# Ledger of designs, part 9: miniprotein binders against Flagellar motor switch protein FliM (fliM)

Target 1, 374 residues: Flagellar motor switch protein FliM (fliM), of Caulobacter vibrioides (b8gxb5)
Amino acid sequence: MADELDDQAAMAQWASENPPGGGEGVNEFGDFSGGMGGWDDGGGDGASERILNQDEIDSLLGFDLSGDGSDDRTGIRAIINSALVSYERLPMLEIVFDRLVRLMTTSLRNFTSDNVEVSLDNISSIRFGDYLNSIPLPAILAVFRAEELDNYGLLTVDSNLIYSIVDVLLGGRRGTAAMRIEGRPYTTIERVLVQRMIEVVLHDLKSAFEPLHPVSFSLDRLETNPRFAAIARPANAAILVKLRIDMEDRGGRIELLLPYATLEPIRKMLLQQFMGEKFGRDNIWEGHLATELWTTQMEVRAVLDEQQVPLSRVLNMQVGDTLMLNATPDSLVELRAGAIPLTRGRMGRRNHSIAVRAEAPLTPAAKKAVQKLK
Key: E = the ipSAE of ESMFold2; O = the ipSAE of OpenDDE; V2 = 0.75 times the mean of E and O plus 0.25 times the DockQ between their complexes.

## First folded at step 3 (miniprotein)

Design A5d (from A5 with E40L F41L Q47A K74E E77L Y78L; at its last look DockQ between E and O 0.02; V2 from the best seeds 0.00; counts 0 for: pae O 15.1 > 1.5, placed apart)
Fold by OpenDDE base, look of step 4:
Structure A5d (fold): chain B 374 residues (1-374), chain A 93 residues (1-93)
Amino acid sequence: as target 1 above (374 residues)
Amino acid sequence: SPEDIQRLLDKANTLMQEARDLLEQAKRLLDSGDLEMALLLAKWAMALATYAIELAREAGDPELVSRAQDLLNEARLLITLAKEIMDEIRSGS
């Protein structure tokens, strides 16, 4: 209610500030006379959708190289920024990063041997230079390469998360995140532990992108100074993904920065796979449905008994009627997810709750369904 | 250049057609009760319409901007509707 009113107010304000009226502001878009090498007018085969270069992306996004900060309200950035207040996030990136959050939750629990919660705080668009200048120090910046995209990204780990991970992995007591003295360089052991965490996250990022495109992410280097993490020009547009990692009384933040030039090949593939009936929409959607199915509290039904009864008997059932089941307390109950039989188990009690102990592995059908979702 | 403007317009028109096709599919999915898929298609149509608005603006075609904004608004309405239906289902109404 309150947030929806703010979105409508922002849209109404934008519509009021940009009336379709006659402002003759000839913004001289400076002569893009930079030598476009001769497009050889080779014959009329279909317009191969050229992958946009970073300067073309920046122009389209309203990241003009002209340092007049007045234009932050123009371009896809303004729409993305107005849209990031609303649901105009790149939907497929939301899916990928929701998948990443789920993967990371499991991987970081295994890595730390503690309860980890991972959440997606925000996805936004930012200028690369503005991002580098906004990073709270001290931090570790991981420059990584997307191998199949032949381009780079940045993963930033904040100081709170570094200390939390180091303390958890070294067996530190809960709540004693030693406030590190500001300005002390990271020790070799701290860098190694954080690097291992980053490698886990990059592996999960690979798995998150896998339904869209197989992209391998390799760690190139760790930097502690943002100036040495320059993977793009300061004016270049990038997607910023803010993740939060909570470990009970500890945690911190991971930020993923992906230049639009890095994502442009994925965007084209997304368009082709998403738009084309011919290209397996099924795989992206199976991957998303898989991811959603992994977080959907699957209502696992314990089927005690199945009886064929006349419809008249079912229709005449009243509140207070006793159903006689052909199941005994020792009968195997069938665990089902919807119509899919998962396994069989014995019904019992654990504490105050009815529990089913699985007596068999997942059915071959359920196992195959779950394997198609991986 | 005039050629660059035409490329922007051609790309904007392509994205707008793609957005329309997605919105039609989102409507069909909404009608079939596949709200999650409808929502996702509508959100993608919105992203495409957004990109088409900018290409049309850069090309200096206000009419194309207006038509792309109409698609953006249609996508937004479908997103809202899909969510309302999801929230109704969750509330047990």
Scores: ipSAE 0.000, ipTM 0.178, lowest interface PAE 15.1, mean pLDDT 70
Fold by ESMFold2-Fast, scan of step 3:
Structure A5d (fold): chain B 374 residues (1-374), chain A 93 residues (1-93)
Amino acid sequence: as target 1 above (374 residues)
Amino acid sequence: SPEDIQRLLDKANTLMQEARDLLEQAKRLLDSGDLEMALLLAKWAMALATYAIELAREAGDPELVSRAQDLLNEARLLITLAKEIMDEIRSGS
């Protein structure tokens, strides 16, 4: 298990040799070839679930990727680099991040009080060191902790989005963003506003994971220099999620990076599983499920009488008027769940409560409703 | 637009069908004693049902929201049952 301090020292050394926008190459870290897999477990010589996906194979063979949505020269290079890393596909993450996008759209509209649309550009894998080298600067990098997973992730906010957020939140209008095109360091107020947006995104990320596994994502620190954002070894594989934030004439990108090591505790939940039928259907499970469904709180009504009454009689009803029910104290009441009659019984008392004693078996409709629960 | 609403409804219905298929498989896995896989598929179904609820709400279809909520409730019950069976096995009784 790699420790964070050693990884940070290694990344700092690599970054000093390969500064963003400087340096001689883009792949200056060791063991870039397929010996390094998706997970940092080391014990993957047996059943290899880490293979290149079809998109990565197409990238290696075709290298046509002639810039559609989401692809530029930096993106193409990242895809080629990631294709050299054997990794497993985690298909449930597609559902998680699709949900994240919708949650973020709502949250960011509320946060900015502006029209915001979030979209998912792609989900890919990349070596951590290659990712840090690919980040267009200036940018804000958020190191966050996945508490229950006992590990870290990285969120990158590009310059265009930073200025868009600052412009909107400080009461700017369209056209004022041009005043912020200077490549100066971010101010304290700019960092604070972006931090609040990042906290909103991390809260949405928790909500997106909630159905699968409760995970609290908390901001550890903000960095503006990739050298100080090392959360994994340069050679370690990570999942890269590229999100586009559109605010009509402004906006930018958020990139979410999750090392495979961070996802390892929930790997089983994220892996593609074979869903073939291997067994027959046994009624014991169906009976147990039906019982549990019936023990969930259900509204039951006791109906003494049911009459059709003209609307005019209801409208002309006055205090003191008597409505005669076609029932006696010995009449059976009908127990109903919604529109479904369950049984009939006799009204009585038990201690301090009114009770109904069932005197008839479940109706055919009730039996059919129970069968539908299976 | 009506076209956007229809896309939301189509996606919600697709997710709900996938959730139903996952819940059926999870029940069969419980019957066979594969509790870990049953729990996994039930959690997947819960995630899909949750997403379908969100899409159905955005589309403004309360009946579809109700049906998606039923799937979510079924997934939660199945998760609870799988965990209880696992706990009983762990305790030996």
Scores: ipSAE 0.021, ipTM 0.585, lowest interface PAE 7.1, mean pLDDT 70
Fold by ESMFold2, look of step 4:
Structure A5d (fold): chain B 374 residues (1-374), chain A 93 residues (1-93)
Amino acid sequence: as target 1 above (374 residues)
Amino acid sequence: SPEDIQRLLDKANTLMQEARDLLEQAKRLLDSGDLEMALLLAKWAMALATYAIELAREAGDPELVSRAQDLLNEARLLITLAKEIMDEIRSGS
């Protein structure tokens, strides 16, 4: 199995470049003797940092899917797998990358004063070490920081795009023949021009994330050797987004790599924030959602009386028992939507049906609840 | 141009299909009682449908706008149902 051997080689290289640290001795080995009782549940053991198999997923979630009916088990398992195993299938990230492509097409046309088209080629999951080993050199690797997520990402610009950008911005083939000679390092001018393009792309990435969550992306450094772009452990999983930049008869590729750890705060927010809270800041989607909810029909209940009774009395209630209500045929009934009182009204008869005529304005609680929808 | 319009239409239809798939999954989660995940998927479907409406409007296709609006309304209803079920479990279980 060649993939397993490549993974082990990449891990060995990473370990040799990142030694554990000097000065550790027999005292550290003696410290291990205190842990003979096993491991606590207090922290994850790297399961969220790699692509998980199905047994690990079931264990992590704590689900017992054995012995379930086929319909229930298949539906639940398919949805759990979609949410946890394949990060490139997260629908919110798809909208981010669709927006990014549109934004980059406009911004790179402005940046180059040329006809530029940006296309999304591929979204995939990859181990970080495998990605670093796969990058065709020469290339420029931009390490960037996602400030609000307190983590890093990588933006790789291939050689064809580097020279395409240099050619377009400098207006021709000045120095192009010399640049095509093998083994030459990028000049200071070439690096500056590519850095400007990278900063445009990072600004577009910020704009692309705004509907989901406000994130600022800042350039940390440029590297030409992948060894110096180690923003994650080699075994850590990441999302790889491949973008194609077409410019008349030239162009190249930009690749965006986002470790799962970088995306985890957004994913946690979406999974934890569903009890009536907005996700992120005000955006076009929040405004549209509020408008649609305003027109929703709701269930209204007419409450005759409300009493507090012991639970034992409720559990022992039988057919034929009498419960006295503190209400008369002329008393006002309260109209409610769930727990929110709306108004008061009088009962009456309309044809063969019971009706309630509202006789009071909406309560302050109802007005506040309606205002909160906006 | 006609090619730009067709790209907008193709993208909007792709987003709508993804939203439909998410809503189907969210309905099954709602039936099985996983209300947190059902609500999450319904919110994602709402975002996809909203974006599809924007693209369909840019393309000038009123029929596609109407279909995307229907998906948005389905997502909104599912969100409302999930919240009602959560309130029922919390208050009367």
Scores: ipSAE 0.011, ipTM 0.336, lowest interface PAE 9.5, mean pLDDT 67
ESMFold2 (binder alone), look of step 4: mean pLDDT 90; pTM 0.892

Design A5e (from A5 with K74E E77Y Y78L L81I I85K)
Fold by ESMFold2-Fast, scan of step 3:
Structure A5e (fold): chain B 374 residues (1-374), chain A 93 residues (1-93)
Amino acid sequence: as target 1 above (374 residues)
Amino acid sequence: SPEDIQRLLDKANTLMQEARDLLEQAKRLLDSGDLEMALEFAKWAMQLATYAIELAREAGDPELVSRAQDLLNEARYLITIAKEKMDEIRSGS
């Protein structure tokens, strides 16, 4: 139709005036296949696919703890590291994403010249391979690089949002979404418009991170097939941030995926914030270990004494029997996680609970475990 | 909207409370001689105070901006003190 032709001309004009990283309105975004000489790195620069080496994977075992975080088989250092950097207890990470939502709301209103509201649906941890398998297709995946972190992330735009953006920017009627034909690839125009939106979001992500650490996020490539968006090994853990974009009667989802490996360089800053948020006025590191265990679960034991006794005494133990300990009521208890002693402290009370107040600095073994955080 | 302004104020106040707690702990760490941890805690407080200033400015509350700037200045001071103490130990004086 004539309106469609005029809208395409207007969109091409708009595209040249609103460039994502240079104003390219090239007609080649529709299909990037063929492998060799495609949009993948020519000559093997590896930027389109990052695979962690074994040392990096081993360092992440402390960050990625299977299940509830209490499995002794993963080792005490892994448990401590994972508990201290869990996303659900990191106020600074939540603040970053709250800031991102606010910035995106403003930026996307400006980008669309329409009423847009952005909201955070949830933040979760997911295995990278499980995430790629869960993506509703068709979708556009943006592989982006966090320059100062020397690693990658993913941003996924669902089909509903893609067609909402296309409809709005091509001057479509309010409440009218562009028609999607099942199995059809996205056109060059559709990909260009979505790329511009993604570049706006990545700029907002940089602004959101500025209070924590300056990070430049740059678009590496767009993918429509999840198999070409591999930035981590399938078993690697990642933080998944689900954002909803509401545009009156339409809109969709943007999902941000940050592998834990990508966050590793700033892990100690995230850790320090988490520690500070939960503490009262005492010696912060020792007090936290002694008085509060966080929603990230770690088994910490207060040990008064350890001794060997004959098996016959254990088997013949009756209710009311006493076992003499090599400790007095005023003796320090040893606070340990697994086999590693953390500190020594005094038994006491806080409100309705029995508490241990640290009276000694962290042991060398505990300090070494914490130093894995750098 | 008034509700949006209130959300900005609530976030700024939360960040400022977290910054205050971090600054108190940084002072304790300085007193105990744990200079590296003191430095990191003071840096965290600086980042939170900076964000609180931005939110307070967006909300249009000059008094809150001033209070957040006081926290930022305290964080900068503690960072300087921690670095100076670390340098003194290294130089042998």
Scores: ipSAE 0.000, ipTM 0.140, lowest interface PAE 17.7, mean pLDDT 67

Design A6
Fold by ESMFold2-Fast, scan of step 3:
Structure A6 (fold): chain B 374 residues (1-374), chain A 93 residues (1-93)
Amino acid sequence: as target 1 above (374 residues)
Amino acid sequence: SPEDIQRLLDKANTLMQEARDLLEQAKRLLDSGDLERAMELASKAIEYATLALEIARETGDPELVSMAQEFLNWARQLITYAKEDMDRIESGS
């Protein structure tokens, strides 16, 4: 059951690839105190690159077999092991990405004004450094920020999709047709068109996460060299989402990379196996109003009639007395949330329950109240 | 134990100090026009700050979490500026 993408193994490999260069004096290293004038003004390039000593690496990884007590070693290992449980299953994330695929299909059809099908190839885990080394070049990499999560993600657009988008949006004119030439850099117009597509995808990602937790995804920068797309340490584990975009006889791939560190603030939410109807895969998402109702609960009252009666009538009311309502079984009832009228509907029955079928649109007062919750 | 947590936090603070030193060096290199080396040191600072962030989150230290996030943002900004300067040189007149 060796996990090739285990963060502990990746961290140990990182430490072995970046060794301290041997044993150093624990307290004997003389770089303590900036005692001479001009040390603060040391405007050199930055030749003082300090590496972690072996004892520090061993302590962080919980592999120091000597020294302290067994309780200390056990406690540190438990904390490190907890931090490095990065490949755990996240059930809600699969639902979020399924929702993303549906949203992207609609958005990209609108963006291109053409037939587009988006499909999810797989969701896997990978070391960040392994991913950067695996990217077929040329490609466009979009570094984006997850604002509420205070961290970054990466979106990769392959060469085939870049040329497909350019060809579709520029109309594929025979005299000016974009030709695929390996090894040439992307033009400014190609980068601009791809950036607009990426912005559409990031907006859909926000919508896909909305039932779980509101997250705004903003484009930080576009890169064509993986060296400039470093958003995590090479050994850090990340979730890789591979999406295929089919456009008749053309298209390509988008890959979404989310470091586990980026998802940590919502990890407990992602571990939930089922969040009721919030992530339903049926047509409930077709209406804009449906999305707003999923996150807000309110008491709705069905008012059949309102009457003014003298106080004496109320005070003399006895159990068994009847109050005549100015309504029939066919009368419309007003649905209210507190003092706010929502709509009017007709009373009916479904099985042994009483139901109200809405027959009027939502009132302006209700629409205004719903918009304030947004 | 609280002593074990404090020792782990001390290690995270060491990583953060190394990240700070790397970012200060990267800024000086950016200011002097050594763009490639500036990006290299900023990328290394991301590695140290990310490791410290993992420790800070598991130990529940919100100040270290905030500091690590600030250093990641600073490193990104330095890389962006260096790349913009490289693009101007390549396309420049």
Scores: ipSAE 0.000, ipTM 0.119, lowest interface PAE 21.3, mean pLDDT 66

Design A6b (from A6 with K44E Y48I M67L F71L W74F L78M Y81L)
Fold by ESMFold2-Fast, scan of step 3:
Structure A6b (fold): chain B 374 residues (1-374), chain A 93 residues (1-93)
Amino acid sequence: as target 1 above (374 residues)
Amino acid sequence: SPEDIQRLLDKANTLMQEARDLLEQAKRLLDSGDLERAMELASEAIEIATLALEIARETGDPELVSLAQELLNFARQMITLAKEDMDRIESGS
């Protein structure tokens, strides 16, 4: 009861700060004019927005973000890779979310003890600030942590789904007429029931990611005011996943928001589908293993010559003595990973480093080793 | 033949470099507020990057395909941003 009255006051305050569908909304610092607005920069709104769009373009292209020039300063790959976070499509995420939908359908049927169907409406990219300003209120927002990725995501549950879950779990029936006053704040019991559902969804998200990369998703906090759900800067790009939950005459929507920054540690794995398709891979696990191979660092050795030398010669060596190797400056060196020969190449220099230029194809042993890792 | 594949790889890389140069020029135009010319150069970059992508697909090099696709995505996004800026200015924002 007291919670409901407190929630009513909070909701009234939010509504006054964030009118439905209109205005720019509130920034992360609660800077919403409420229709009063100043006259100081009305004509300059276009210039301010132009500056923000320039920052997005800088992020997308990456041109002015690199430090001092490397040998590949003008390299396309370096420029492209520095900007990939902003609006990159991640094919493996589509596969992950298709799996999530199937898992959620089963889990939510068990959770509600009712007939539930989950479907994926779309996957899109959006700026974080634009997303917060677009959320229909009232809603419950769950800030969650992706533990192994050391970053956050956001899950939004709309009012229709909240009331549907509450009614079902508290003994409501399908086709029940709307018995709730629209716009009232959520009670403590309503938030607790929705939290339990959110925890089920986060567990399913972990299961959906497991074939690609183990990630634990844990609930950090629930918010009813988007202003308190700031997990990224307003200009930062994020992936928005819209899920529909149908329960006969009721249901609603769940929206999952993942900032690109949260996904960046596994970006290469998320792009894996292109490589997997080329290698005839048809499942996520094979694609993931291939990606890990390309990102895995291994110790390689360049072998110029191997000789057996009598122990007496080693023991009697003096400063200035010469050991003759069966190699010339033009000899090819063998690159090895442990006991496995990879290829042969010529030694040279790039800047302050010694380099080997491959002049032979991968050995049959190296090809076999790669095949075993499939 | 392997020699023919190498020629296709070289051609795709050259086209991607041309698209990158156009996008760099388009960014400078956006920075200066010349939105129409910026959109024009970004559109040209889309055409060149699309050709690079088709050549990359023919080579079967998945890394090159990914790079060409990323350039194409950058060019499309630049056009979207420039168009939004133009529409906002016309509406009195």
Scores: ipSAE 0.000, ipTM 0.140, lowest interface PAE 20.7, mean pLDDT 66

Design A6c (from A6 with R37E K44I Y48L L51E I55L M67E F71L W74M L78F Y81W D85L R88Y)
Fold by ESMFold2-Fast, scan of step 3:
Structure A6c (fold): chain B 374 residues (1-374), chain A 93 residues (1-93)
Amino acid sequence: as target 1 above (374 residues)
Amino acid sequence: SPEDIQRLLDKANTLMQEARDLLEQAKRLLDSGDLEEAMELASIAIELATEALELARETGDPELVSEAQELLNMARQFITWAKELMDYIESGS
């Protein structure tokens, strides 16, 4: 609790020393996707990337990163570029955001009663502080909470989209509203209209995540100054999703920023690969069905041993007699749903409760049962 | 008489200035989120602008009639905007 206040004070101090409107990080390294040329694109060879902390980055600052050359793909420069932009790849997020785009197109058409098309421009990784410094002002920033994940995200609405939404809702599609002057402070009415749109987008985000994991996204506050939208430390990595909103002669951009810390509770779900599409079937549905089964409540039994014993042995059992099971304390138990074996796991105790930890993959019988459910 | 026409001109100009002042106040109230009071002041501005338009027509001054009509149109458009915004906020989900 006390550390949270100290961290917020530290973030505020950093923000005051590094006001938004700079482009130094981008200018120093070029593109935010810099270092991609140094990667080995191996594809399906199981390569993973990781988030670097500030101390690891600082260890590399002794090298000259400003010089360019045709040999930049090799040696120390390639290692430094790889390390500085190395982020964990989350394959499922591409599926989630593709779904978000489709949902937002429908929802925003209904919200505006106008012809709206939403497109996904880019999904990238960025340091939080670099993002705040890159935001074109003026803008409205929405700090939102991912309720079940106990953490925050940021949604940025640019001035062109704010102007477009206000004009559509106050003057209609015919452009009867008075012209807006960009660069002035947003009025209460403009903020309220944009807030309603943001709430629609956050509801769509919940729907987009639903097949993977139920998450409720709720608006915490609106900010117009990036300095007051600090939800993570400047050095912390985040996923940046850039969305384009087209409304014939108008529109703008929405940017969604999710710190990796916010996604940590569902990280293993996001790392899943729905690979195996070779024969023209869509594995998205198979993945969705598998996820849906994880939310279905079922009766699961843990079977330690199953033996056939003569009736005479059972009838002659007395209090204090020992029945020897073909199992040891280290034996795996079979987890079953009805007659179907699901997996095998190790039995143990968790704070005076009995627990089973799965230590074997899902059985072929269980996989076939999932397919039978279509 | 010329004196009667001048009295009508003076009254029309006074009412139009009062209506402009109320409409500017209504705009500030709309910007601060006080929708109901903004609509109330704009409604009064419509009444004053309507009276000014009638007086302007009685003077036979086409420029004054045009100015009064434009002011009335502005006040009516403002109420339309404010009502659309209020309806959206109150009934939206």
Scores: ipSAE 0.000, ipTM 0.135, lowest interface PAE 19.9, mean pLDDT 68

Design A6d (from A6 with K44E E47L Y48L E70L F71L Q77A)
Fold by ESMFold2-Fast, scan of step 3:
Structure A6d (fold): chain B 374 residues (1-374), chain A 93 residues (1-93)
Amino acid sequence: as target 1 above (374 residues)
Amino acid sequence: SPEDIQRLLDKANTLMQEARDLLEQAKRLLDSGDLERAMELASEAILLATLALEIARETGDPELVSMAQLLLNWARALITYAKEDMDRIESGS
């Protein structure tokens, strides 16, 4: 009965958010049209949009950097527009999800009393209606409320993970239950166990958001029919986060969906870049800046020593000759990306490999370069 | 001064042209299967384009900023393609 009342309320909400017909005068493209300030409505939502496709790369082979008239050509304009849009990401949200993965790994190990590894598969943008149509059934969908944002999000647990959780918590043999009962509706016991897991994940999501902005996430209801889980119009754009849960030879996926409308109240905070000076010299963000630099996949050189030597010495060098460096294993080495000094560190060893441990903060030049590469 | 601004613009254009030349070479190396060298040249192009971007932003020229960002995205794409090709070859016989 309670579920029937919740389903009726959900249906009414879905109908009000997904009205049929030609609309209220808004375009059906979704929320790509300007959402406050710096949000680009040109389609910079996909993970692959950061990377140029082969046709765009081929076009760049003939690109004239000094051609003023080139701006009027549709092809070149499209390439420039694509590159600019690829930088319209929510960098703070990526940090939140990285923190979420770490928290979930710990929480789910405790929840299952088993070995669990959580990993982030991808972060992308999708139209809400396309997402609902893509969900493999059966599945459990959790409609949750972001209290301070006065809006909703959706969390989807796939069939493989549901049966893995049920199998682990009820002490069944690995894989047996999933193989025999796939394709049927979930029982009350299965739903209760999955609900407990979802509540753990939502608490971790709150903890992940806490350094950025306090947001309480509360479970509104569980749905097994995507129609009743509609929290936005089909054309509305949303951020989709795909998480993989590995439990030895079992596991599955959790997908987190946040409509852009839900994030609108904190959009300015999500667009905020790392600013080391904003938090002081002992700022944890300096570590994040260093990590972002490494993630950029630039070639980094470790310079042990730099000496001026006569050309004749180099030209007359023979196999077996020794070049003495003014350095020891205890000396600081300078990490450089081309001409840009990044930091200094001590040489060491890790698993029989040579490593460098950073002993100094990023140089001003490196900080400026990192901010521009984000 | 106008001379200082022109000097910066000239440096940005030189860096971007050098980055572009490196990316064209990297593309040819990728096509010929020299994947490690392609990644090396593309990585160097990232540094040159980044320096050009810094100068472009200081001059306030939005066209130069856009051009430098294009070169960065192109370099990143080539590195991604080279890595994918390397992984495919290593998983092969």
Scores: ipSAE 0.000, ipTM 0.125, lowest interface PAE 20.7, mean pLDDT 67

